# VH-VL binders against o97563: the designs that were tried, part 1

All scores and structures are predictions.

Target 1, 195 residues: o97563
Amino acid sequence: CSCAPAHPQQHVCHSALAIRAKISSEKVVPASTDPADPQKMIRYEIKQIKMFKGFEKVNDIQYIYTPFDSSLCGVKLEANSQKRYLLTGQILSDGKVFVHLCNYIEPWENLSFLQRESLNHHYHLNCGCQITTCYAVPCTISAPNECLWTDWLLERKLYGYQAQHYVCMKHVDGSCSWYQGRLPLRKEFVDIIQP
Structure headers, positions and changes below count from the first letter of each chain, unless a header shows other numbers; antibody chains aren't numbered by Kabat.
ipSAE, averaged over its two directions, is called F for ESMFold2-Fast, E for ESMFold2 and O for OpenDDE. V2 adds 0.75 times the mean of E and O to 0.25 times the DockQ between the complexes of E and O.
Where letters were taken out, [cut] stands.

## First folded at step 1 (VH-VL; framework fv_tixagevimab)

Design x1
Fold by ESMFold2-Fast, scan of step 1:
Structure x1 (fold): chain C 195 residues (1-195), chain A 122 residues (1-122), chain B 109 residues (1-109)
Amino acid sequence: as target 1 above (195 residues)
Amino acid sequence: QMQLVQSGPEVKKPGTSVKVSCKASGFTFTSSAVQWVRQARGQRLEWIGWIVVGSGNTNYAQKFQERVTITRDMSTSTAYMELSSLRSEDTAVYYCARDIEYSGYDWGFDYWGQGTMVTVSS
Amino acid sequence: EIVLTQSPGTLSLSPGERATLSCRASQSVSSSYLAWYQQKPGQAPRLLIYGASSRATGIPDRFSGSGSGTDFTLTISRLEPEDFAVYYCQQYGSSPPYTFGQGTKVEIK
């Protein structure tokens, strides 16, 4: 299992859903109705606390599905605990919510204040911005709506300081730049929802 | 082209409710906030409340909190303002207006609906 | 709540003249959250200026805004026939309600 690097903002923008939930239970289930198919899935029963994205397709999610094997990017979540997760994922053609290791999945406690605020107020408004991962120098903007993501280059981390403390925000002229939470924005961008 | 189109005029009796619609087109509705204001004949504009479309979160002016409900339907790109327990003093033109789709540090109401006349009479 | 007071209530001028409209706030308003609107009879308001001094898209350069704190001004450098209308200021940065001034009517002399 290997995943292309993606900033938390890209995960939210490119996923069909983003929710905060607790895991109530788990159950191993067949991957298909074909009895010859040996593949298994894990079905997690969730307690959905909040939805950040996905309102158009689903309202209350009872179950999420992930591959059983880690080699197929299956994710292991702690069931019957007080741990809250941010989960991003896809909605399959049959309506099942599908989550795997390449989605943005984090214990809620690991999210910065700006990330929590951005889930409510910034990410959804700024999906028109392009975030480009820098792997080497030179790394230069190729379009005005581009923000350069340097966590790998500078910290050798998938999610370093920049991922945790910056949002790529679109300005009135169509350009994008990193926002660190210092600009006074209109009320819709500064209402703070904390668990 | 970006546009907000409101429902037609209403004549209502005191004590009833009115629900005004505001249909958005030409921009991404889910990334917008929609605000409602009213204006009685010859009077100033009065802010009623707003809704952040993506989250459904609302905020209402204290004067209207007990009587107003603002909602949206993302499938039809439509925002609604329902005002209950109508009084003659509620006779006014009601407007919806949106914030622009992308951020900066200050924005006014840049696109407005055409207005809906609500008349409350016996 | 913040109260916005506009003056004068009515401004009688001829085409070609300069119009200066005042908006005073009962307490300090960040200039980032002060807007000006134009309204003609039977029409919705039209945004002219946001952030005290930034012209909205499509607004002619004869319109300009200035001010900070409690004192704000809208200036129309040379009135055109189409500029005779009612003008409103609005603050939208303090906690709700976001309040409007009572309006200044710019009318033909």
Scores: ipSAE 0.000, ipTM 0.415, lowest interface PAE 13.3, mean pLDDT 82

Design x10
Fold by ESMFold2-Fast, scan of step 1:
Structure x10 (fold): chain C 195 residues (1-195), chain A 121 residues (1-121), chain B 109 residues (1-109)
Amino acid sequence: as target 1 above (195 residues)
Amino acid sequence: QMQLVQSGPEVKKPGTSVKVSCKASGFTFTSSAVQWVRQARGQRLEWIGWIVVGSGDTNYAQKFQERVTITRDMSTSTAYMELSSLRSEDTAVYYCAKEGTYFEDSAFDYWGQGTMVTVSS
Amino acid sequence: EIVLTQSPGTLSLSPGERATLSCRASQSVSSSYLAWYQQKPGQAPRLLIYGASSRATGIPDRFSGSGSGTDFTLTISRLEPEDFAVYYCQQYDSSPLWTFGQGTKVEIK
């Protein structure tokens, strides 16, 4: 399975839902009603703790579904533990919540302070901003609503310091730029990225 | 077992500075934000600022911006709050507190015992 | 800046009675970002309720929180002798500032 890179903000903006949940149990279920179809899915029973996105589609989510095989981008989640997960995903036409490996799925303890704050206020409100990944220099802003994502360029990581500690926020004039929320901007980051 | 232990009481003259320590034990210090609040006698709790331990990034309330510096030492799991240019109205109990590790738990779940700072001539 | 106003300022009750404490915000606060603390003389505050209604670890069932928007309530269903203290509400919805109410003192009649 292969996933296009996406910033946590893009995952929240492009997913139908984002929730914090514990996993109660798992069950292997058929992927379709056709008994001849050998494809399987895993159905996880969850305890929903908080919903950040999806209120307009669902209220309380009891189950989430993922492909059985990792080659089909199936996700393996730990059941019957104190582990809490951030889960992003889609809501299928029949109301089922579907998550896969290319969604943003992260143990809650691995999220930065700013990411936790941004899930409620910043990410959803700033989906009008464009986040563009920088792979090489030169990398310059091509539109006012663009934020340049430099974790790969500067750290050779998909989710580096910028993904963990910045949100791309829209200004009144329609332009966008990186902010650390309640924290001051990193001086070194500003010096490297902005003129 | 999870605890924040603060340094002892201080008596300072106006115009001097005070540095209060807050030593963390029993939890993962590096994944935490440490909050500082104070309470003058008979007054409400007043937020001073915070430090994100892993990065060292700080944020301060505007009222304290020019006089306060919050730092940490990861090797000793200790956060520090230094307040300069002390005035008599800075007489208060100063608390450090750990912000919850989860978004819904960003209330202050563990508190230090408090450090009394008295500013008098 | 969100201003939190608590009422009443002082609540005089006897053990076994129900206490109802109010916290009113000057502007809307998401329920997920309101907490209640208990403070006894000479002690640090103790977290009771977070997210308006979630009880903190180790807090007895007699404490409950409710409310949304601008009106929030802390209820102690049956006062025990140890519950006579000052109670503070806190909002952490508005960044960058956390603000606290002025406190409600629950005292023995």
Scores: ipSAE 0.000, ipTM 0.450, lowest interface PAE 13.1, mean pLDDT 81

Design x2
Fold by ESMFold2-Fast, scan of step 1:
Structure x2 (fold): chain C 195 residues (1-195), chain A 121 residues (1-121), chain B 109 residues (1-109)
Amino acid sequence: as target 1 above (195 residues)
Amino acid sequence: QMQLVQSGPEVKKPGTSVKVSCKASGFTFTSSAVQWVRQARGQRLEWIGWIVVGSGNTNYAQKFQERVTITRDMSTSTAYMELSSLRSEDTAVYYCARTYEDFGTYYMDVWGQGTMVTVSS
Amino acid sequence: EIVLTQSPGTLSLSPGERATLSCRASQSVSSSYLAWYQQKPGQAPRLLIYGASSRATGIPDRFSGSGSGTDFTLTISRLEPEDFAVYYCQQYGSSPPYTFGQGTKVEIK
């Protein structure tokens, strides 16, 4: 399975759904009602904790579906644990919620403060911005609504510092630029510096 | 253990302001939001407003927008709610409460003990 | 603003009995955004249920929540003496303001 690079903001903008959920159970199910079709999927029963995107189409999500095989971009989620996931995905024509490896799927604890804030307040509001990945120098904007994404260029990482700590934010004049927000002061750091 | 500890009771004259504090301990303050709710004697809970600790972003109920200011001090892990132009109808117990992991969930899992604010002439 | 209406206003029951409390919303509320709180006289509210059906940490299994759309219920399967209190439902949708019901008082018969 091969996935085109996409910034977390692009994942939220291009997905039909973004939720925070726990995985209660898993079950292998047929991909279709045709008994001669050998294709199968994994159906995860979820406990939806919070929805960030998708209110227009669904409110309560009981199941999500993913291909069985990793070669078909099937995702493996840890069931019957306290682990919370950020899940992005699509809603199929038959109403099934579909997720795969190329969606933005991340343990909640791995998300930065700005990413958590951006899921609720920034990402979906700034979908008018274009995020362009830089692979080599020179790399320059081609339009005023463009933000250049340099994690691969500078860190050789899909999700480096820029993806974790910046939002491509649209200004009133229609232009976009990277916004870092106020960096959070962790409790441990606050406990160290205060008397 | 996780807790929110509020300042003590206040008796105020009409037209003055009151500032209630809410000190957090036992959890990562910067990963939380603090909500403020009040309850007059025998009445329902009434939502006042909310502050995301890390960013300082606030949102207030329309009824209180002109009179309420919610702030926080990250160095002391303390949130504050200031209500101005006090009227007798503002007599109530004021509660602060935590919403954990910032924007992950908005239910209130840890509550302060409450601060009685009495407005009398 | 979403108005939450709780019923009945008062439930008079004996220890050991089942209590069923209703919360009705003026417009549809995702089950992800409905909570139930317990409040005893002189005390702050205590979270019981979030997301319509998830028990909060430390809450006994006799408390359960259910419902979707506009109709939600809190059930206490076998009342204990410490369960006699006022119960509030709350919606905390994708954006504020967040609103509470008027409360249901569970009192000793």
Scores: ipSAE 0.000, ipTM 0.506, lowest interface PAE 13.3, mean pLDDT 84

Design x3
Fold by ESMFold2-Fast, scan of step 1:
Structure x3 (fold): chain C 195 residues (1-195), chain A 123 residues (1-123), chain B 109 residues (1-109)
Amino acid sequence: as target 1 above (195 residues)
Amino acid sequence: QMQLVQSGPEVKKPGTSVKVSCKASGFTFTSSAVQWVRQARGQRLEWIGWIVVGSGNTNYAQKFQERVTITRDMSTSTAYMELSSLRSEDTAVYYCARGGDYVWGSYEYFDYWGQGTMVTVSS
Amino acid sequence: EIVLTQSPGTLSLSPGERATLSCRASQSVSSSYLAWYQQKPGQAPRLLIYGASSRATGIPDRFSGSGSGTDFTLTISRLEPEDFAVYYCQQYGSSPPYTFGQGTKVEIK
């Protein structure tokens, strides 16, 4: 399995759908209607909680599909549990929803407040921005609408602090820069109250 | 055949440094991340640090930050871990492993391991 | 830092028996970030399971993993002679340090 690195914002911008769902069951199914095709898929029955992207292609989603083998980028999700997932993926021509290891798939509880807000309000408006991964220094922008993504460089993680707490936001002049949202209450006040 | 081959055993005096090598073959070295872990006799595995081979960027566990340096040589497909100011508590088997790939998603489970290098620190 | 505690410390079993090994985390660990390794004396660890339940390439189907949250289990359905070893769980979550359990030794009765 081969995946290009992509920021959560890029996953939402480049996927056909983004949803929040629980997984109620799983079943191994044939990959195609051809009985000679030995490839298998896992079909997950889901409880769709909310759709963030995909309204133009699908309504309520009952099933998602993923390859059986990890070599084909199959993903494993916890069925019959209360765990909620953010799932991104593709919508096939017959309406089937296809997700795989190269999609952005995260337990909902692992998403920051900004990421949750950005799924509703920021990511889709800022798909005109270009996010470029920095692997080494120097790392410089090549265009004014470019944001440099440094999680791999600084934390050796695909989804570090910047992915969790920043959105690449377009300004009125067409340029882009990282946006963190509003600053929280100063920590020193907490230290006075709770020494 | 994918493999990681480490240098041979070392016996060192306290206060000296040791440098362990880890030679990769059978996979694309430049797209990989090399992890370093140690294990003292009868003890759990302890994470030391990581290097992203293509960039040379490193991350070290806080316990080792002041004493460890991880490097690589692209021409020989070899990663190195140097630990300085050795103490008797550093006596352990040191392993390198492939964990993560920045071309594909960074999956930090360790799928290929070196055979281990015994480092003994004694006076 | 997440602390992983394995139990029991030692399992004494005969070939053909089922082994069930537990790994408990001090705080919730996404099942996407839990692995199991096997280590035999004088050898490097070998990856068995990643993502709590996905079997690594070349690992026999008698090995299976399960669990979520703070409780994870490795099961060996029918022990073979070559399965007597020490088993470690590992979390490789969103931030280092990556931590390992202290190990469960599966030994011949």
Scores: ipSAE 0.000, ipTM 0.427, lowest interface PAE 18.1, mean pLDDT 81

Design x4 (at its last look DockQ between E and O 0.32; V2 from the best seeds 0.00; counts 0 for: pae E 16.2 > 2)
Fold by ESMFold2, look of step 2:
Structure x4 (fold): chain C 195 residues (1-195), chain A 117 residues (1-117), chain B 109 residues (1-109)
Amino acid sequence: as target 1 above (195 residues)
Amino acid sequence: QMQLVQSGPEVKKPGTSVKVSCKASGFTFTSSAVQWVRQARGQRLEWIGWIVVGSGNTNYAQKFQERVTITRDMSTSTAYMELSSLRSEDTAVYYCARYDEGSFDYWGQGTMVTVSS
Amino acid sequence: EIVLTQSPGTLSLSPGERATLSCRASQSVSSSYLAWYQQKPGQAPRLLIYGASSRATGIPDRFSGSGSGTDFTLTISRLEPEDFAVYYCQQYGSSPPYTFGQGTKVEIK
């Protein structure tokens, strides 16, 4: 299983849903109703604590599904635990919520203050911004709505200081830049991101 | 066991300052924010300001801007609120509260500050 | 600044009755940044509702919140003896200061 790097903001923007949940139980189930299909999935029963994105497609999520095999990007989560997770994922054509290793999945306690706040408001409201990964110098902005993600370049770390403490924010003129803001949002900042 | 424990009651004379502490335990202090609120007897709750613990960024109500300083000590997981040039109308119970997920869900027990001539 | 006005000032009710508390803002408030608190004598405020309608951890189902724009409501469906207290609303989505209402006292009749 191989995943393209993405900033937490990109993960939220590209996912159908983002929730905070606990995992109640797990069960191995068939991947499809086709008897010739030997593939299996893990069905996790969850207790949804809060939904940050996905309100228009689902109201409350009881189950999430992931491939059984790690070679197919299956995710192992702690079942029967009070451990809280941030889960991002997609909704399949049959309505099942699907998650895998390449989604943004973190223990809630590992998220920074800015990340927790941005899940409520900033990430999905700034999906018009482009975040470009810098792998080597030179690395320069090629569009006004672009932010350069430098954690890999500077720290050799997928989720470094910039991922933890900055959001790529859209200005009223359509340009984007990194912001390490104060919360609650001030009037001046709200005019920039919420016209 | 998440909790905020504030320092004990203070009796102060006008013109002096007070520094109230708020010690956190049971949650990741560096990923939170802490607000300070006061309540005079029989009055509504009044917002003073807050600090984003990780960055040290602060916001103060304009009423308090020139007299209040909110700080934190990451090594002891403690937030502080210092109010200077005290006057009798500053007599109140002072609370700290942590911010998480768009709300202030844990509150300290309160610190009574009495300013008397 | 945004002024929050709560009504009524006092509700005198018996256990088992329904309580309805109102919070009106002088200008529009995002429901993401409106909260309700309970405060008993000698105690700190306790968070009941955040985001106008979401119950905080450990808050019984009898508490519910609703509203948007300038009008918000806290409802206690069946009062228990422990629910007799003062209730405050707070907004923190606009420019500072992040204001509280003056409170509604729910007292036993």
Scores: ipSAE 0.000, ipTM 0.489, lowest interface PAE 16.2, mean pLDDT 84
Fold by ESMFold2-Fast, scan of step 1:
Structure x4 (fold): chain C 195 residues (1-195), chain A 117 residues (1-117), chain B 109 residues (1-109)
Amino acid sequence: as target 1 above (195 residues)
Amino acid sequence: QMQLVQSGPEVKKPGTSVKVSCKASGFTFTSSAVQWVRQARGQRLEWIGWIVVGSGNTNYAQKFQERVTITRDMSTSTAYMELSSLRSEDTAVYYCARYDEGSFDYWGQGTMVTVSS
Amino acid sequence: EIVLTQSPGTLSLSPGERATLSCRASQSVSSSYLAWYQQKPGQAPRLLIYGASSRATGIPDRFSGSGSGTDFTLTISRLEPEDFAVYYCQQYGSSPPYTFGQGTKVEIK
């Protein structure tokens, strides 16, 4: 399984839903009604605690589905525990909620202050911003609505300090910049990217 | 169990400093912010400042800006508020409260700071 | 600095009656960042309502919040003996400082 790098904000913006849930049980199920199809899925029964995105398409979610094998990007979640998960995913044409390893899936306890706040107040309102991953210097903005994501460049991490503590926020004039949740914007990220 | 436990009462002379602690347990400390609020006897709640724990970034009310320092220690899951140049008007109960998902949902029990000569 | 003004200063009521408490802001406050607290003598404030209208965990349904912009209301539909206390509103909008109202005391008639 390989996933294109995506910032938490991009995951929320590109997913059909984002929820916080506990996992009640798991069951291995066939991937399709075709008896000749050997593919399996895991169906997790969930207790939905809160919905951050998806209100227009679903009200209550009882089950989520994921591929059985990790090589097919299947997700393993702890059932019958107190553990809360942030789950992002897609809603299939038959109404099934589908999640996989390339979605943003995190134990709730692992989310930073800003990520928790941004799920409620910022991510979905700022989907007009473009987040671009920087892999090497120089890395410069190509559009006013662009925020440069430097976690790989500076920390060699998919989710480093910037992903955990900044949101790419759209201003009234349509431009975007990094915002550290109720704190002033820090310009130093711009300085280290440009010659 | 989620809780914030504050240090015990302090009696200080004018001109000295006091450092109050607020120890977090039962939740991920690094994902929270902590505000400090005080209340003199029979008076309203007064906001002092706050710290975003993961980054260490702080903001202070202008009234306290020259005298207050809010810090945290990640290894002990503890936030601190230090107030210097104490005056009798600083006599109050000092509270810490955590911020999570749009609210200050858990509050410390309060620390009485008495400033008298 | 946003100033929050609570009214009335004191509400004298009997158990079983409805209490309506007002909090007015000097300028517009996002509903997402307005909260109500209950405080009893010798105790820390207790969160009742956040986001103007969301009830905090463990808070009885007789407590409700409403309002937007500059005018916010806390309602206690039927006062219980344990509800006689001081109530504070707080705004914690986009930029500090975060401010509290001066409080409304709900006392037994």
Scores: ipSAE 0.142, ipTM 0.687, lowest interface PAE 6.3, mean pLDDT 87
Fold by OpenDDE, look of step 2:
Structure x4 (fold): chain C 195 residues (1-195), chain A 117 residues (1-117), chain B 109 residues (1-109)
Amino acid sequence: as target 1 above (195 residues)
Amino acid sequence: QMQLVQSGPEVKKPGTSVKVSCKASGFTFTSSAVQWVRQARGQRLEWIGWIVVGSGNTNYAQKFQERVTITRDMSTSTAYMELSSLRSEDTAVYYCARYDEGSFDYWGQGTMVTVSS
Amino acid sequence: EIVLTQSPGTLSLSPGERATLSCRASQSVSSSYLAWYQQKPGQAPRLLIYGASSRATGIPDRFSGSGSGTDFTLTISRLEPEDFAVYYCQQYGSSPPYTFGQGTKVEIK
């Protein structure tokens, strides 16, 4: 399984839902009702703690589904644990909530200060911004509503400093730019980046 | 469960200093901020200042700029507010509150500080 | 600093009635960073609403928040006996200080 890198904001914007949840149990289930279909899925029973996105589509989520095999981008979560996860995913045509390796799934405790705030206040409000991953230089925006994500370029990791500490914010004029949030991590950057 | 537990009541003389503690539990302290607020008897809530735990960055209300110091100990998940040059007007209940996920959602139980000669 | 002015100072109502509390800012405040708190005698403030309109965990549906810019409103659709308290608004969407309103006391008629 291979996924294109995406900023957490993009993940949230492109997902049907985003929730914080605990994983209660897991069960291997058939992928379909067709007995001729040998494919399997893992069904996780979850305890939803909070929903950040998807209110209009689904209410209380009890189960999430993922491919059984990692080769099919199946996700392994810790069941019977107090571990909380941020889960993003899609809703299948049959109403099942589906998650896979390419979705933004993180232990809640791994999220940064700004990321936690942004789930409530920033990400969903700025989906009009396009975050483009920079893989090489030169890297330039093609439209004013575009932000360049440089974590991969500069740090060679999926979620670097920019993913953890910046939001791509849309301005009144329709343009977008990186915003470090209202709470600066360093005193020297208190008034540098604001929408 | 998430909670903030503050230190006990204080009785101080004018001109001295008081240091109130706020111990956090049940959440990731390093990914939060803590504000300090006080309230004199029958009065409104008054913002003192706050600290971003991860960075240690602080900001204080102008009224307290010269007398207040807010700190944190990440190893013990504890925030502190020290107020110096105490005066009778500083008599109040002092509250700490955590900032996480974009709101001040959990508050300490309050610490009564009495300043009297 | 941003000054928050709450009105009315005191609101006398009976259980079952609708309560409407106002919080006006001296300058525009981001809705994401406007909160309402409830405080009962001898207790710490309790978060009711954050982001101007989002209910905190465990807060009953009868509490709702609205508004933007400089005008914000807390509404209690049907007052319960336990709702008689002092309510504060706070802004933390601009540069500090993160000021509070002076409070509105909701008392029983």
Scores: ipSAE 0.699, ipTM 0.880, lowest interface PAE 0.8, mean pLDDT 93
ESMFold2 (binder alone), look of step 2: mean pLDDT 92; pTM 0.941
ESMFold2-Fast, scan of step 4: ipSAE 0.000; ipTM 0.443

Design x5
Fold by ESMFold2-Fast, scan of step 1:
Structure x5 (fold): chain C 195 residues (1-195), chain A 124 residues (1-124), chain B 109 residues (1-109)
Amino acid sequence: as target 1 above (195 residues)
Amino acid sequence: QMQLVQSGPEVKKPGTSVKVSCKASGFTFTSSAVQWVRQARGQRLEWIGWIVVGSGNTNYAQKFQERVTITRDMSTSTAYMELSSLRSEDTAVYYCARDSLEWLSDYYYGMDVWGQGTMVTVSS
Amino acid sequence: EIVLTQSPGTLSLSPGERATLSCRASQSVSSSYLAWYQQKPGQAPRLLIYGASSRATGIPDRFSGSGSGTDFTLTISRLEPEDFAVYYCQQYGSSPPYTFGQGTKVEIK
């Protein structure tokens, strides 16, 4: 299984659901009703603590589903634990909540203050911004609503300092730039990565 | 082994659309860009566009801008190129190729892994 | 758009000889963003050289690249039978579109 690098903001914007939850139990279940299909899924029973996105489709979630095998992007979550997770995912046509390895899944305690605040106040309001990953220099903005994401380029990390401490925020003129708490990242500092 | 596997050959009528798939395996798809290139019989390689898998950001050659859409599905590690309003001049072998920093230094290295190619024939 | 012009169009040589292939750009191209590919009939292209002068993994040392600015060269020091193919240069600069030259065919005399 391979997962596209996506900024936490992109995960929230592209997922149908974002919640904070504890995992109560797990159960292996058949993936389909076809008795000839050997594929399995894991069904996790959750205790939903808070919902950040998904209110229009569901308001309380009892179970989430993920493929059994990691090669099929299955997620392993610690059941019957005090651990709290941020979970993002999709709602399938049959109403099941589906979570896979390529979704944004983090122990809650690993999230920065800005990420926790952004789940409540910033990410969903700024989905009109485009976050573009920089893999090499030169890396330049191609549109005014674009924020350049440099964690891969500078730290070789999926979630480095920028992902943890900045949100791509839309301004009243339609342009976007990185925001760190109450002080926006100046465009001149972003330009440092350009040749 | 790093590989890209493309969908099978297509025969289309003028005015229709074709969608070619490109499935990645053996490397981290998420740290890659996928480029699309075509080649008509006896002609040069022609660049169509690319998608940066992680961001979903795309760029297209101006010639194809109005007719081409490149997408990816992260759960299946598959990139797609859809070309609409087909003409006989679109008859070509279409290739996908990887551009990745996974095993290389800090700079783009060009296309190091190629799909086997998909023949698209547009017949009038 | 940057136009790449390759020369000669066809190079007729015997095994053991040196091949020198030229790629000229219509405007300056950073050496970091110039690649060479080999293509045999019925096959996908194969990356030979990236960054104007760096050999791709598994490429024999008889292949070398050089050049800067607008003039780039691919050299094959001693042609082997398997080296008779079409060769393409490509620029993949800071922003698309990425363009290819028209190709140089290296054929057996």
Scores: ipSAE 0.000, ipTM 0.411, lowest interface PAE 19.0, mean pLDDT 82

